Miniprotein binders against GCN5-related N-acetyltransferase 10, chloroplastic (GNAT10). Designs and how they scored, part 2

Target 1, 215 residues: GCN5-related N-acetyltransferase 10, chloroplastic (GNAT10), of Arabidopsis thaliana (Mouse-ear cress) (q9c7g6)
Amino acid sequence: CASTESLTSLTQNNAAEIELKYLVSQHGWDVRRLNRDDEDEIRRVSLVQAEAFHIPLALFDDFFFMFFQAEVLSALLYKLKNSPPDRYACLVAEQTSETETLSSSSVVGVVDVTAQTESSVLRYFPGVEEYLYVSGLAVSKSQRRKKMASTLLKACDVLCYLWGFKLLALRAYEDDAAARNLYSNAGYSVVETDPLWTSTWIGRKRRVLMSKRFS

## First folded at step 6 (miniprotein)

Design m16Q (from tb2 with S16Q)
Fold by ESMFold2-Fast, scan of step 6:
Structure m16Q (fold): chain B 215 residues (1-215), chain A 86 residues (1-86)
Amino acid sequence: as target 1 above (215 residues)
Amino acid sequence: DPEARELAWEALELMQEGEFEEALEILDEAIKINPENAKAYLRKGLVLALMGRHDEAVRAFERAVEVAPTDPLAKLALEIAKEALE
C-alpha cells in the first residue's frame, strides 16, 4: 500500500508542475514555455513571429511570406534542439481559459529569451559576463495587445530570476515610440543608440539598446 | 566550413528579428567564405525580395540555382522572383 510520504510527494509534484506551467498570469493572459512536443504550436509560433516582421511585397507576397515563415520555423527548431533548457526559451501567451487543456490555436503572443555574451552589449556592463537577450516579441493584432506584451516581458523577468542571470537586454528601433514606452514601463533603460551614419549611409534604421538590471 | 555554417545560422536569427540589412551583411560574409553555399544565396534572395529589391533578389536566386541546379525550391523562387520583376 502507498505510504503517507508517497502520497504527499505525488500531490506536491503535481502542484509544482501546475505552478511551473505558467510563469505569469495577469490581465487575462497566461504566459508559459512553448510545448516543444506540439508540432502545431511550433508552427503557430513561427507564423505569429513571421507575420509581425513581414514587409508587404504586393506581387507574389504569399510565396515569399511562406518562404520567410519556413526560415523562421527552421531557426526556432534549431534553437529548441541545440540550446540547453536554462539558456534559451520561447515563451507563448494565451488567453486565460476555464479549460485545463492547452490549445496551440490559442497562442497569440510570443517572445524569445536567449543567453548571450556579445561584447557589443557587455562593454556597457562592467562585471557582467553574460546576459539574457529578449527578441522576437510578437503579438496578434488585438485591441488589448499591450497588456499581453507587458505580461510576456514580466515572464522574461521571472526567467531571469529562475536562471540566475543579472541582466536583461533588448533592442528597439529609435523611432518606435510605442515599443520604447512599452519597454520603459517594463523597467528597461536606454543604454546605446546606433550611430547616425547607419541610417544615412547604409539605409538601416537606428536602434536603441535597452537593459534591465537585477541585484 | 564550420565558420560559414555559423554565419548562416546568425543570418537566420537576424531575419527572424526583422534585421534584414544586418542579415545581408552576414550572408555576404558566408558567401565570401564559401561561394558554393546554395543556402546562403537562397536566404539572400529571400531577404532582398522581402526588402522589395527584386532585381538583386533575382540575381541571388540565379546564383542559388547555378550552385544547386537540382534544388526545386531554388528554381521555384527564381521563377516567382522573375514574375514579380516583370
Scores: ipSAE 0.355, ipTM 0.756, lowest interface PAE 2.5, mean pLDDT 78

Design m16T (from tb2 with S16T)
Fold by ESMFold2-Fast, scan of step 6:
Structure m16T (fold): chain B 215 residues (1-215), chain A 86 residues (1-86)
Amino acid sequence: as target 1 above (215 residues)
Amino acid sequence: DPEARELAWEALELMTEGEFEEALEILDEAIKINPENAKAYLRKGLVLALMGRHDEAVRAFERAVEVAPTDPLAKLALEIAKEALE
């Protein structure tokens, strides 16, 4: 009778809460926002990102890796504390599981999304006042899965839509074919390549600006 | 100096994105504005060390120790960078 309408409302509210937790669930990967109240998860994220950008070159690199991880952690904590919830998000990827054992150790991928207004990007998009910048894409060294990275990028698309932005932008090195192919497959296209003359006499790497536009 | 502190923070963001060359440019700008910015020298040394540029990293850490002689992190970083150098 009338009670069935109340039950339907309750189940719809619960479904909305679940959907708000997970931005994307595809190919065995769930992507959601970082839980800022979970200190272990924050530390796990800083480790995943630090490891992705660390190249072990020397016997004494353990110290510099720890130093770097501490700096990554400091930056993450600062952004979480000082950014409005609709202007910055740290997204985490974890493997889809039917067993409800959720822990910070299950985080294996990360990407940052930040609202920006830099003229170096906006000059190429007349009529756009701000964009979401995608950065810090990292996947755990123990997990070599391209579908995880693509799912993280799909979650960036969802945030772009939810926050009302029309433009996603990112940068990749010109010679990083793997990253460029990943971004192209995710719908990004090259906007501009650093001029040849910006290369230093010591061989500074050139970057490309890539973007994805909506409506 | 608030401008130098803002640039040091911008450099930190670039570091967390793996943009080490851009981070160095911003750190050098911060140092130019405030040559007594010990944290900028520390981050410059860190970035240089991560890039395998150990000679330059030692010089950056030497400057960090000169600016902040009571900072044990700066002294330790200098010692370890010197060991990595040859």
Scores: ipSAE 0.545, ipTM 0.866, lowest interface PAE 1.5, mean pLDDT 80

Design m17H (from tb2 with E17H)
Fold by ESMFold2-Fast, scan of step 6:
Structure m17H (fold): chain B 215 residues (1-215), chain A 86 residues (1-86)
Amino acid sequence: as target 1 above (215 residues)
Amino acid sequence: DPEARELAWEALELMSHGEFEEALEILDEAIKINPENAKAYLRKGLVLALMGRHDEAVRAFERAVEVAPTDPLAKLALEIAKEALE
């Protein structure tokens, strides 16, 4: 049987662990790092992202969707295995009040944060050697709420502070007004837009580089 | 070829975030460096199929099967892509 002192110590350690588990708890949403030991949660995250980025096909969509989801899962596993814990994080969002009954199925939002040194970004920020790149923002179709996405972005701010980075960057399509408004409201500012010739010449949609700087 | 494999993994990350056009550019670079990279052809076929470009997807899957004739996923993807084309 464990002593009272051992139980008290364990309880204190568990409380500290829980406090560090949630980066942000706001507007009915809790955001934390993905539990890499939970295989069901990893699969759930891959499903949320695959569904968000998949454009339905007229024929054989089920096969290509499953193939795509498997590749999304492979990408996630690769990043988790090969990235230092203070240079990559997959963040997950779940509803507040479910924190004591957590399950992989409670995850309804995802965003990835990766440390990068690309010159195409750093050229606009003299004195910055590296930045955190925000990507893969995905919200489950059943929970398309602006407050959840903004809470995920606030968690990226917290990681930026905790990891000692001074710059957050992301890209959004120029014609995606909803996404650009979301990022602007979260404190991001436009830095660059894809060259006009890239869209006209190659057929790519134009994208906007946005950033958020900390002192 | 380690460099071609690294580019294929970079393309996978872009695909996982819906950056299909960028993924194609990286996959084409990987194929240019190593024309025997079966995974690059397979992923290129997937991206093309997801974009509704079924003719190009079939060609990519054909190359994947040529490079890796025992890969059951490549064979199945080719069969399904051909059906989508009909």
Scores: ipSAE 0.616, ipTM 0.876, lowest interface PAE 1.3, mean pLDDT 81

Design m17K (from tb2 with E17K)
Fold by ESMFold2-Fast, scan of step 6:
Structure m17K (fold): chain B 215 residues (1-215), chain A 86 residues (1-86)
Amino acid sequence: as target 1 above (215 residues)
Amino acid sequence: DPEARELAWEALELMSKGEFEEALEILDEAIKINPENAKAYLRKGLVLALMGRHDEAVRAFERAVEVAPTDPLAKLALEIAKEALE
C-alpha cells in the first residue's frame, strides 16, 4: 500500500540524501557532488557539458554532436569509475527549493575538479606538491545569466578546503574576457600565458593559467 | 600499451572539457606511440570536425578506417565528414 511504500521509500531517500550533501547554497543555487548511482543524472551532466562546448556545424551537426556527447559520457563514466573520491569530483548545480526530491532533470550547471601534479603548473608554485584543477565549467544556455557559475566556483573552494589542498588552478583563453572576468571575480589571478609559438597555427588561441591560493 | 591507453583517456578527458587543441596534441602523441591506434584516429577526426577542420577530419577518419576496416562507426564518420566538405 501507499503507507508502507512511503515508509520504505523515506528510509532509502534519507540514506541517499546523506550521501548527496550540499557543498554550497547561495544566490538561489545549490551545488553538490554528482550522484554516481543515478544513470539519468550522469547522462544529463554529459548533455550539459556537450552543449556548452559544442559549436554548431553547417552540415551534419546532429551526427557530430551525438558522437561528441557519447564521448563526453564515456569520459565521465571512466573518471567516476577510476578516480579516488577525494581526488576527483563532478559538481552539479540546481535551483534552490525547486523540489524536495532530487532529480537529474534539475541539473543545469556542471564543473569538474581533479587533483593534478603537472610540472607545467607546479613550476610556478615552489613548495606546492599538488593542486586541484578546475575544468569543464558548463552552464545551460537557458540559465547562463544567473549567478550559477560563481556558485560552482565557490563549491570548488569548499572542496579545496575539505580535501586539504592549498592551490586551485584553471586555464582560460586569453581573448575570453567574460571567462577571465568570472574567474578574477572568484579570486583567481593570472600566472602565465601559453608560449607565443602555441598561437602560430591558424585558429589556435593562447590560454592563460590562473590560480587561487589558500593559506 | 599502458602508456598509449593512458594518453587515450587523457585526450578523451580534454575533449569532454572542450579543450580541443590540447586533446589533439595528446592524440597525436598516442598515434606516435601506436600508429595502429584506430580509436585515436577516430577521436582526432571528431575533434577536427568539431573545430571546423573538415579536410583534416577526413584524413583522420581515413586512417581510422585503414586501421579498423570493419568498424562501422569509422566508416560512417568518414562518409559524413566527406559530405561536410562538399
Scores: ipSAE 0.587, ipTM 0.868, lowest interface PAE 1.4, mean pLDDT 82

Design m17L (from tb2 with E17L)
Fold by ESMFold2-Fast, scan of step 6:
Structure m17L (fold): chain B 215 residues (1-215), chain A 86 residues (1-86)
Amino acid sequence: as target 1 above (215 residues)
Amino acid sequence: DPEARELAWEALELMSLGEFEEALEILDEAIKINPENAKAYLRKGLVLALMGRHDEAVRAFERAVEVAPTDPLAKLALEIAKEALE
């Protein structure tokens, strides 16, 4: 039921929407939301995250890695299926190219952003009912880690603004100076550190809760 | 049962983020609530194996096979975890 001009206008609107799909383009990196209709991109994201969080074993590592990657994929699919599009996003980073083609094979960085209401976080922010939690930050090996990671965090800021949230929160290990410096440089401030007895009694690594606020 | 399902998702999310010790705590809680939860034993075995704790991984996979004797993944994981001990 649409005229030729109406169909042309619709096509033009789709092209403009694709162009506006990128949340951030800085330092040679483009960041956008995961294309949930692209099965290859979903699998690529699970590979990037699994590689980042896996510590290689000397023997039978291939089996346990594949098993782990399958579980990471299951978690991603669950989040995509069960989360409203304005309360969860998987953000992907790809190298800026001359063609700017949306390609699953070019994804080299990932971060998750989830709306949360955990009391362990909200107790530090009277008057705040919910926040966006940043997690699962992963970058492919042999890439520009710091610049790509900072660009992913900048995209989280943009998403926070677009979704109308006033607070971003994340956790980092206390002894991970590189991660803590990355987050501090991105505007995050320490809110809380896990109790001392956690590391001495349980042997568990202590974490710090960090936050970034918007007016 | 609904509580066990919520813990299963929480454990899976923690695993996917590399928070292995946290995932083990939630998996142990899920197992305490439902000792017949084969998937919880499978994930516990995987996390333990990834942490290099192969003797504990074998025990978790043995429990998974006991609860779900027809699960080919549980049987394969047990076999490979046992070989890692040699």
Scores: ipSAE 0.515, ipTM 0.836, lowest interface PAE 1.7, mean pLDDT 80

Design m17M (from tb2 with E17M)
Fold by ESMFold2-Fast, scan of step 6:
Structure m17M (fold): chain B 215 residues (1-215), chain A 86 residues (1-86)
Amino acid sequence: as target 1 above (215 residues)
Amino acid sequence: DPEARELAWEALELMSMGEFEEALEILDEAIKINPENAKAYLRKGLVLALMGRHDEAVRAFERAVEVAPTDPLAKLALEIAKEALE
């Protein structure tokens, strides 16, 4: 229906305005929800995440990187289109002292937060029905020495409280000491580590499930 | 197929998080369900290329071209992957 489509569009415009409110401002960083109406900001976010997860190739890296970035963009657009606004958020970080208005070009950090009910996680938390999963944490290379990642994780805490969730969960590679230290400092605790046969027999890098619980 | 579509987006989500080995598992599952899934072969080739596994990437792109012979992206990806292998 055309009437239903018009109401949906109006609701989405109002949600975008609300989503521009800052969740956390600490250590020179402002964190807010992605402006889903800003096409440039959506593309900027996909670039930041693609750059963070890409390992450069010797030959034709530009082709494969562009192909990868297009897929990252497709994933982001899919999540924005198909997720309720209180079940998924893409959070973006900007520098406080240089940002007077919200600008897509100043986004230098990203993290995704998604409501999940996976049994592989809930098996460790009797009495918990759902949790917020933290993933896609990406920080621009030039900004890694600042407290940006910690501020993004604090924004996840705020969102957890606002949405009424009691549990945050994430996974990190067992051998990634930097990531594990970052999450431990943010209040996350190890729940479970993938079995040794995971890397030996099926070739996957072992991961550690970490969680942060709220009363 | 709703299940195949769900697997396609799960693989894409894992790729966007840099979880390439996990993405390959989901893509292989999608291919097992539908061996004519050209998009799954394309994404498999991309993931393998990003992991530096160029010989496997070439094979994945060859299958993508076989199931979608008119797809210009599949043909271009195959040509570039072959050059990276050599």
Scores: ipSAE 0.465, ipTM 0.831, lowest interface PAE 2.1, mean pLDDT 81

Design m17Q (from tb2 with E17Q)
Fold by ESMFold2-Fast, scan of step 6:
Structure m17Q (fold): chain B 215 residues (1-215), chain A 86 residues (1-86)
Amino acid sequence: as target 1 above (215 residues)
Amino acid sequence: DPEARELAWEALELMSQGEFEEALEILDEAIKINPENAKAYLRKGLVLALMGRHDEAVRAFERAVEVAPTDPLAKLALEIAKEALE
C-alpha cells in the first residue's frame, strides 16, 4: 500500500490529523504516532521490536523469531484496538526525507507510551495518581541510532505535556550502561533498583526504575 | 474467565515490550487460574527460551502438549525446543 494514499485518507478525520502530526523533528529524524490504518507500517513496527528484543538461538532460531514476532504483532493490534487515544500511543521514527518515502521502509525506530496506575511505581510519587510508562524502545540497524532514540524519548516528553501527565517512568536493566546513559541524558533519574534477593537468587535480572517529572 | 483473559493480554503486552521477567509472572498467574490454558504454556516456553532458561522452556512446552495433545503447534514447539535447547 502506498504511504501517500494511506496518509491522505487518514487526514479526512480530526483524530487522523492529530495522529499524522509530527511530535518531534530533530537530528534528521521525524517522530509521529503510528498510522493504524497502514498494515505495512504495523507489520514493520512488529518486526523492529521483535528484532530488538529477540535473543538468537543456535538452532531453529527462525522458528522462535517468527513465534515471537507473531506475539508482538498480536499485542500491538490489541493495544491499538482497545486503548483510548490519549492513554496509549505507539510512536515511530523515520528519517527526514525531501521525497515521499514508502511507509514500511521508512520506520526504523519505535517506542510505546502507556498510561498506568501501578502501586509499585506510584508509591514513590506522593500526590501523583497516574503516569506514562515508556517501554518497547527499539531501533533498527542505523548509523544514527543514538540520536534517533533520543528523539523518540523527546517525543514521549511532548506527548506527556499534550496529554496533561506530569510523570514519565520506565525501567532499564542495571547492567545495561548504554540504555541507562541514554535515559539519564534524556532527563530521567534513578528511583529504585530491584532487590538483590529477587534478581540474583531466583534468576531474575536486576532492573532500575527511572522517572522524569514535569511541573 | 474475564480475569484470565485480561491476564493473557497483559502477558502478551509485556512480552512485546521485552519485559520477559514480568511476562513470566503474569503467565504463571494465568496458569494458576486455568491450568488447562495451552496457549499460556506455549507463551511461557517462548519467554523462557528467549531468557536462556532452556530446561524450564522445554518443560513448559511439554505441559502445553499435555493439555493440548492434538495441537500441531504445541507438538512442533516441543520437538523444536528439544532439538534447539537441550
Scores: ipSAE 0.469, ipTM 0.828, lowest interface PAE 1.9, mean pLDDT 80

Design m17R (from tb2 with E17R)
Fold by ESMFold2-Fast, scan of step 6:
Structure m17R (fold): chain B 215 residues (1-215), chain A 86 residues (1-86)
Amino acid sequence: as target 1 above (215 residues)
Amino acid sequence: DPEARELAWEALELMSRGEFEEALEILDEAIKINPENAKAYLRKGLVLALMGRHDEAVRAFERAVEVAPTDPLAKLALEIAKEALE
């Protein structure tokens, strides 16, 4: 006969451990670190990011989308394998629920946070040796809630504090007003914009570097 | 080669962030260092296709097939990219 009390205690212990891994819970959204042992969640994350960055501009998009998703998955697996746990995190967002089941299919938002020392950023912050770079912010096309993106960015703030960093930085395209407004509302400010020759001579869209400082 | 390995990873990371134009710059640097790098041509073709630059994507996939003539993915990507132009 199996012991129902032992099963109940184990279930509660697992639920408590899951709860303790949440970085932030607000506006109906829970944000936590990716469960690297869950292959379905890893695939779900790659799908959310691939869908967010894919603009269907051509015939036969199905093939190129699948190819792109495979590359996004490869990048995620590489980061998870080769990054120290206090220098890289993939954060996932899901709707707040009664938490009886946490499912990889419930992941609807993603953001990456990576410790960096790039001189093109540090030149603007004398006395700062490293910063956390925010990238890969993606919200499922079926779940385009502004508060979800804001909550993911708040989780980046929490992680910055927990890891002892004093600077968050990110880049957005100069012509992406929606993204720039989102980041400004989250407390980021423009540091520098790519020079005009970037678009005129190199043919590359201009980006803005934005940052958020702590203490 | 640590430098070539670093460029390959940097390009993949930029692609995964949706920073396609920046990824193209790094892929072009990887190709300059090793013109036989079939994977760099494949990724360049993919990025160009995702940006709607299908003529350039076809040329990149043609290079991938040329350097890796037995790679089924490169051949399939080339045929699909050619059809996207029609």
Scores: ipSAE 0.632, ipTM 0.879, lowest interface PAE 1.3, mean pLDDT 82

Design m19D (from tb2 with E19D)
Fold by ESMFold2-Fast, scan of step 6:
Structure m19D (fold): chain B 215 residues (1-215), chain A 86 residues (1-86)
Amino acid sequence: as target 1 above (215 residues)
Amino acid sequence: DPEARELAWEALELMSEGDFEEALEILDEAIKINPENAKAYLRKGLVLALMGRHDEAVRAFERAVEVAPTDPLAKLALEIAKEALE
């Protein structure tokens, strides 16, 4: 017969599932993997990332923001569809006080973790065949003071261990002291890279490679 | 062209991470390999518009319309980018 689960039953099942899936719970923040079966959560994640990286325009900002958000959503959907579950993860952060009920609207922080083999990184780590790349770190503006970003980065550490990787890598703008301090405090260190013999960088912001190694 | 499509995807990843300058470089490489890649022109125009470089965005959207003249998004983006330029 047509069976309908009650909201109470679904909530009880989800509470147990939430507890099993949480990678980190620290400083009032819980971090878990994105629920890829929840379309609203996927859209929420794309909105959080688009808002974090978007610079408001004087004219027609609504159009270009919607266009950008659609592209961010497209990227997320592509990664979810085409990546093995042990080689890509989108991690979401939500406030601990709301964890009894799973709500896509409660997601306020996001970070992506992707297995990579780029020679631009591996050349600095002899004996390493692959690493986890941390990117797309986005925190809702209203929550930036709450240590949420550091908890997301700690969840990346946990995932690195669970997946058997020995290296985490990310890039940060050289002149972004706040981001560099955040990553340094999370255990990342600047990788000494080969000097570039070119003037094409004039007027262009440089990024530095940072890494965290596990035994 | 698999190579041009791969670069367009790489650019999309960089865009989603807020790395607009790097995304632009990859999009230019994709366009060099396949000048008929309408999606690469659209993404280049979007990135340029988000960076406030509206004159360059207009040129990118014009190329997108030339490659895909029936694409309503390309035509709309061109019209809006021209308005932003004024």
Scores: ipSAE 0.566, ipTM 0.860, lowest interface PAE 1.5, mean pLDDT 81

Design m19N (from tb2 with E19N)
Fold by ESMFold2-Fast, scan of step 6:
Structure m19N (fold): chain B 215 residues (1-215), chain A 86 residues (1-86)
Amino acid sequence: as target 1 above (215 residues)
Amino acid sequence: DPEARELAWEALELMSEGNFEEALEILDEAIKINPENAKAYLRKGLVLALMGRHDEAVRAFERAVEVAPTDPLAKLALEIAKEALE
């Protein structure tokens, strides 16, 4: 964007933010934190996530989709409002371009990273007090590319290191081979859980806990 | 209030991640704690509708309208869910 003539104050006051603009730039994809002051980008993120998780219905799909998108937007706004900037981040992926114009329409992938202390996870990691939970991974349906999702996950690794966390955790459905292969290729390993923490109800889809450790 | 607020957030978070079956479990828990929680019935109806479970969605929206008869969103959701059932 066109800047003012006060470039020296810009570099002095937000040098760290400029240097951390892109967490990862690989394979034609740039990943950075959501600009929480950009309402259009916030709405774009909610659209990408809603579209990724929505299965189209025959009748009145538009109403229920809009309702769902509104709820996804509400969740995003709640996280942005109620989370410290070093305990929650929404990461966005956009295609690398010669033009440095930042457009909400350029966002094609999203992932959320949240600091958590859930006992259901920490019980498997003695000595760990807190971890980063990866969720909401969504890639625009028009841009389904394996390397974009892996680049988003690599950005989570970078953020884990920058924030001083030693553990990343996520959950994937046991029968979702594509998701599980993606996470395994990104360095995540299935956490062995005891029988009491697994569903024995027939017909219920089970999620497995996966983790990635840094020392 | 604190427990209800925690469950409301947990359900919303699960919904936003596409974890609809788990969201239903948390919404049902919220409803058991407060059977007059109109928001929980609305979200339950939405999740059920997104899953193609239209009969159950209609029942959830009917409960939302009973609890909040002046909520235009609850009335509209019920009307549309009933039409989807046809």
Scores: ipSAE 0.639, ipTM 0.887, lowest interface PAE 1.2, mean pLDDT 81

Design m20M (from tb2 with F20M)
Fold by ESMFold2-Fast, scan of step 6:
Structure m20M (fold): chain B 215 residues (1-215), chain A 86 residues (1-86)
Amino acid sequence: as target 1 above (215 residues)
Amino acid sequence: DPEARELAWEALELMSEGEMEEALEILDEAIKINPENAKAYLRKGLVLALMGRHDEAVRAFERAVEVAPTDPLAKLALEIAKEALE
């Protein structure tokens, strides 16, 4: 006895299931899109990212960390509100559970994927009009495991395929051997390295542009 | 200035991705376009403080307070940054 209300409810349930569906489930890790309707999960994601990118300060670290976390939260909320669902995704990793209970507290890894058209990247890929940029890769310090980060990157591959993109790109610091090895093992290759004068003359850490191409 | 505000949001996104030096460059561009952008000075101070560059952080927070003298966060950040310097 299908009715308009029943069909609407089914459509809404299917949409929620699709948004919460796991993109990858490997090596004891499940990766899915952030549940944008779960405020606690949004706050948890901001905490994981802030903790991963924060270097503890000798004095007043709590204040600057809280300030930073608030800004990370603001950025996430802005992206969720203002990005089309097929051009931005926040992906979360949680440990595979037999209870299959979705919990914001279980989120221990995060990565952002954003559709971009920057000429600084596209100039290396004639015929490519846009790419997915991978950023904000963060793994909770209490759960730092190589397989979680690689599973998050595999989920980026899946999203790239589902959204019809042919190119994934990311940047890493040149001196971050662990990150560069992680990305190389995930199939990324170096495209460009910041010029030597970047560290010498302007004092900025040199970065490496890396990419993964799909046919 | 809407353009300066958009750059401040771009800097915020870079900060959320751990790209602190890159965020600083974009914040400097936002400030150059609109020297009265209190939020850009506030975020610049935060980025500098997180990088351990407390003297530069104090200067950025001083500018934030000058532009937005009623902002309690800017005043508090300035006081705390000065304590970290000393």
Scores: ipSAE 0.533, ipTM 0.851, lowest interface PAE 1.7, mean pLDDT 81

Design m20W (from tb2 with F20W)
Fold by ESMFold2-Fast, scan of step 6:
Structure m20W (fold): chain B 215 residues (1-215), chain A 86 residues (1-86)
Amino acid sequence: as target 1 above (215 residues)
Amino acid sequence: DPEARELAWEALELMSEGEWEEALEILDEAIKINPENAKAYLRKGLVLALMGRHDEAVRAFERAVEVAPTDPLAKLALEIAKEALE
């Protein structure tokens, strides 16, 4: 009751207050929504995601990395502008501080949560009309990376509850044991694995659809 | 074409998530629908370059320059990608 009431009160505050409140604080990490009014934080988020997904190249990597970061920034700005605040969120993780002050420079982890209605997912959940899709999980290189990632995933659970969704879904590569173990430990279960022919005929790495029911 | 533009934004989202192969598939679909979509060629070239597939990246950037010959980014990307080949 008390926990339900406190979670409800978060949704009744104005958008700026909701965006600046911490959703989860665990293992030395605080997770909150991106402050969309802070352009430096938006750029910082794009850098964290670009760095996480980028593999360094021998020649002219600086140009292509900057180009990629600019595209990641463009995608983030597009999502922030064109998504209702209860249909998309970019969550950021920062180290727990005694001052409890927000700082764009301290953001070291990111995850995106998007409301979706894709038939490729919904076909496995009769009666469900929409779900929250977890993607873009990126953490800066650090000794506490796994704890930060798990805290970001717990923040997705909180957001799922606050927005009234019943289902969280995500995809991971079948051969990525670390990611699959992270998601399993966070309460996700395998729903589907890409057909074997995706690797044998197309040559693409197989992916696993995983889900977590809220209630 | 609104559909081709939507696919381009979908590809951008996949790129921001590190879903390179999936992004290429969507970009190729957008190009098939609208062969004059310079932005799709630019993003395809970028993804290919980041994957180390520089010969394919050069071809994608060449198409971007053909479609948008006054775009300075397309010209610069092509020049840099050609240098990476060497």
Scores: ipSAE 0.477, ipTM 0.830, lowest interface PAE 1.9, mean pLDDT 80

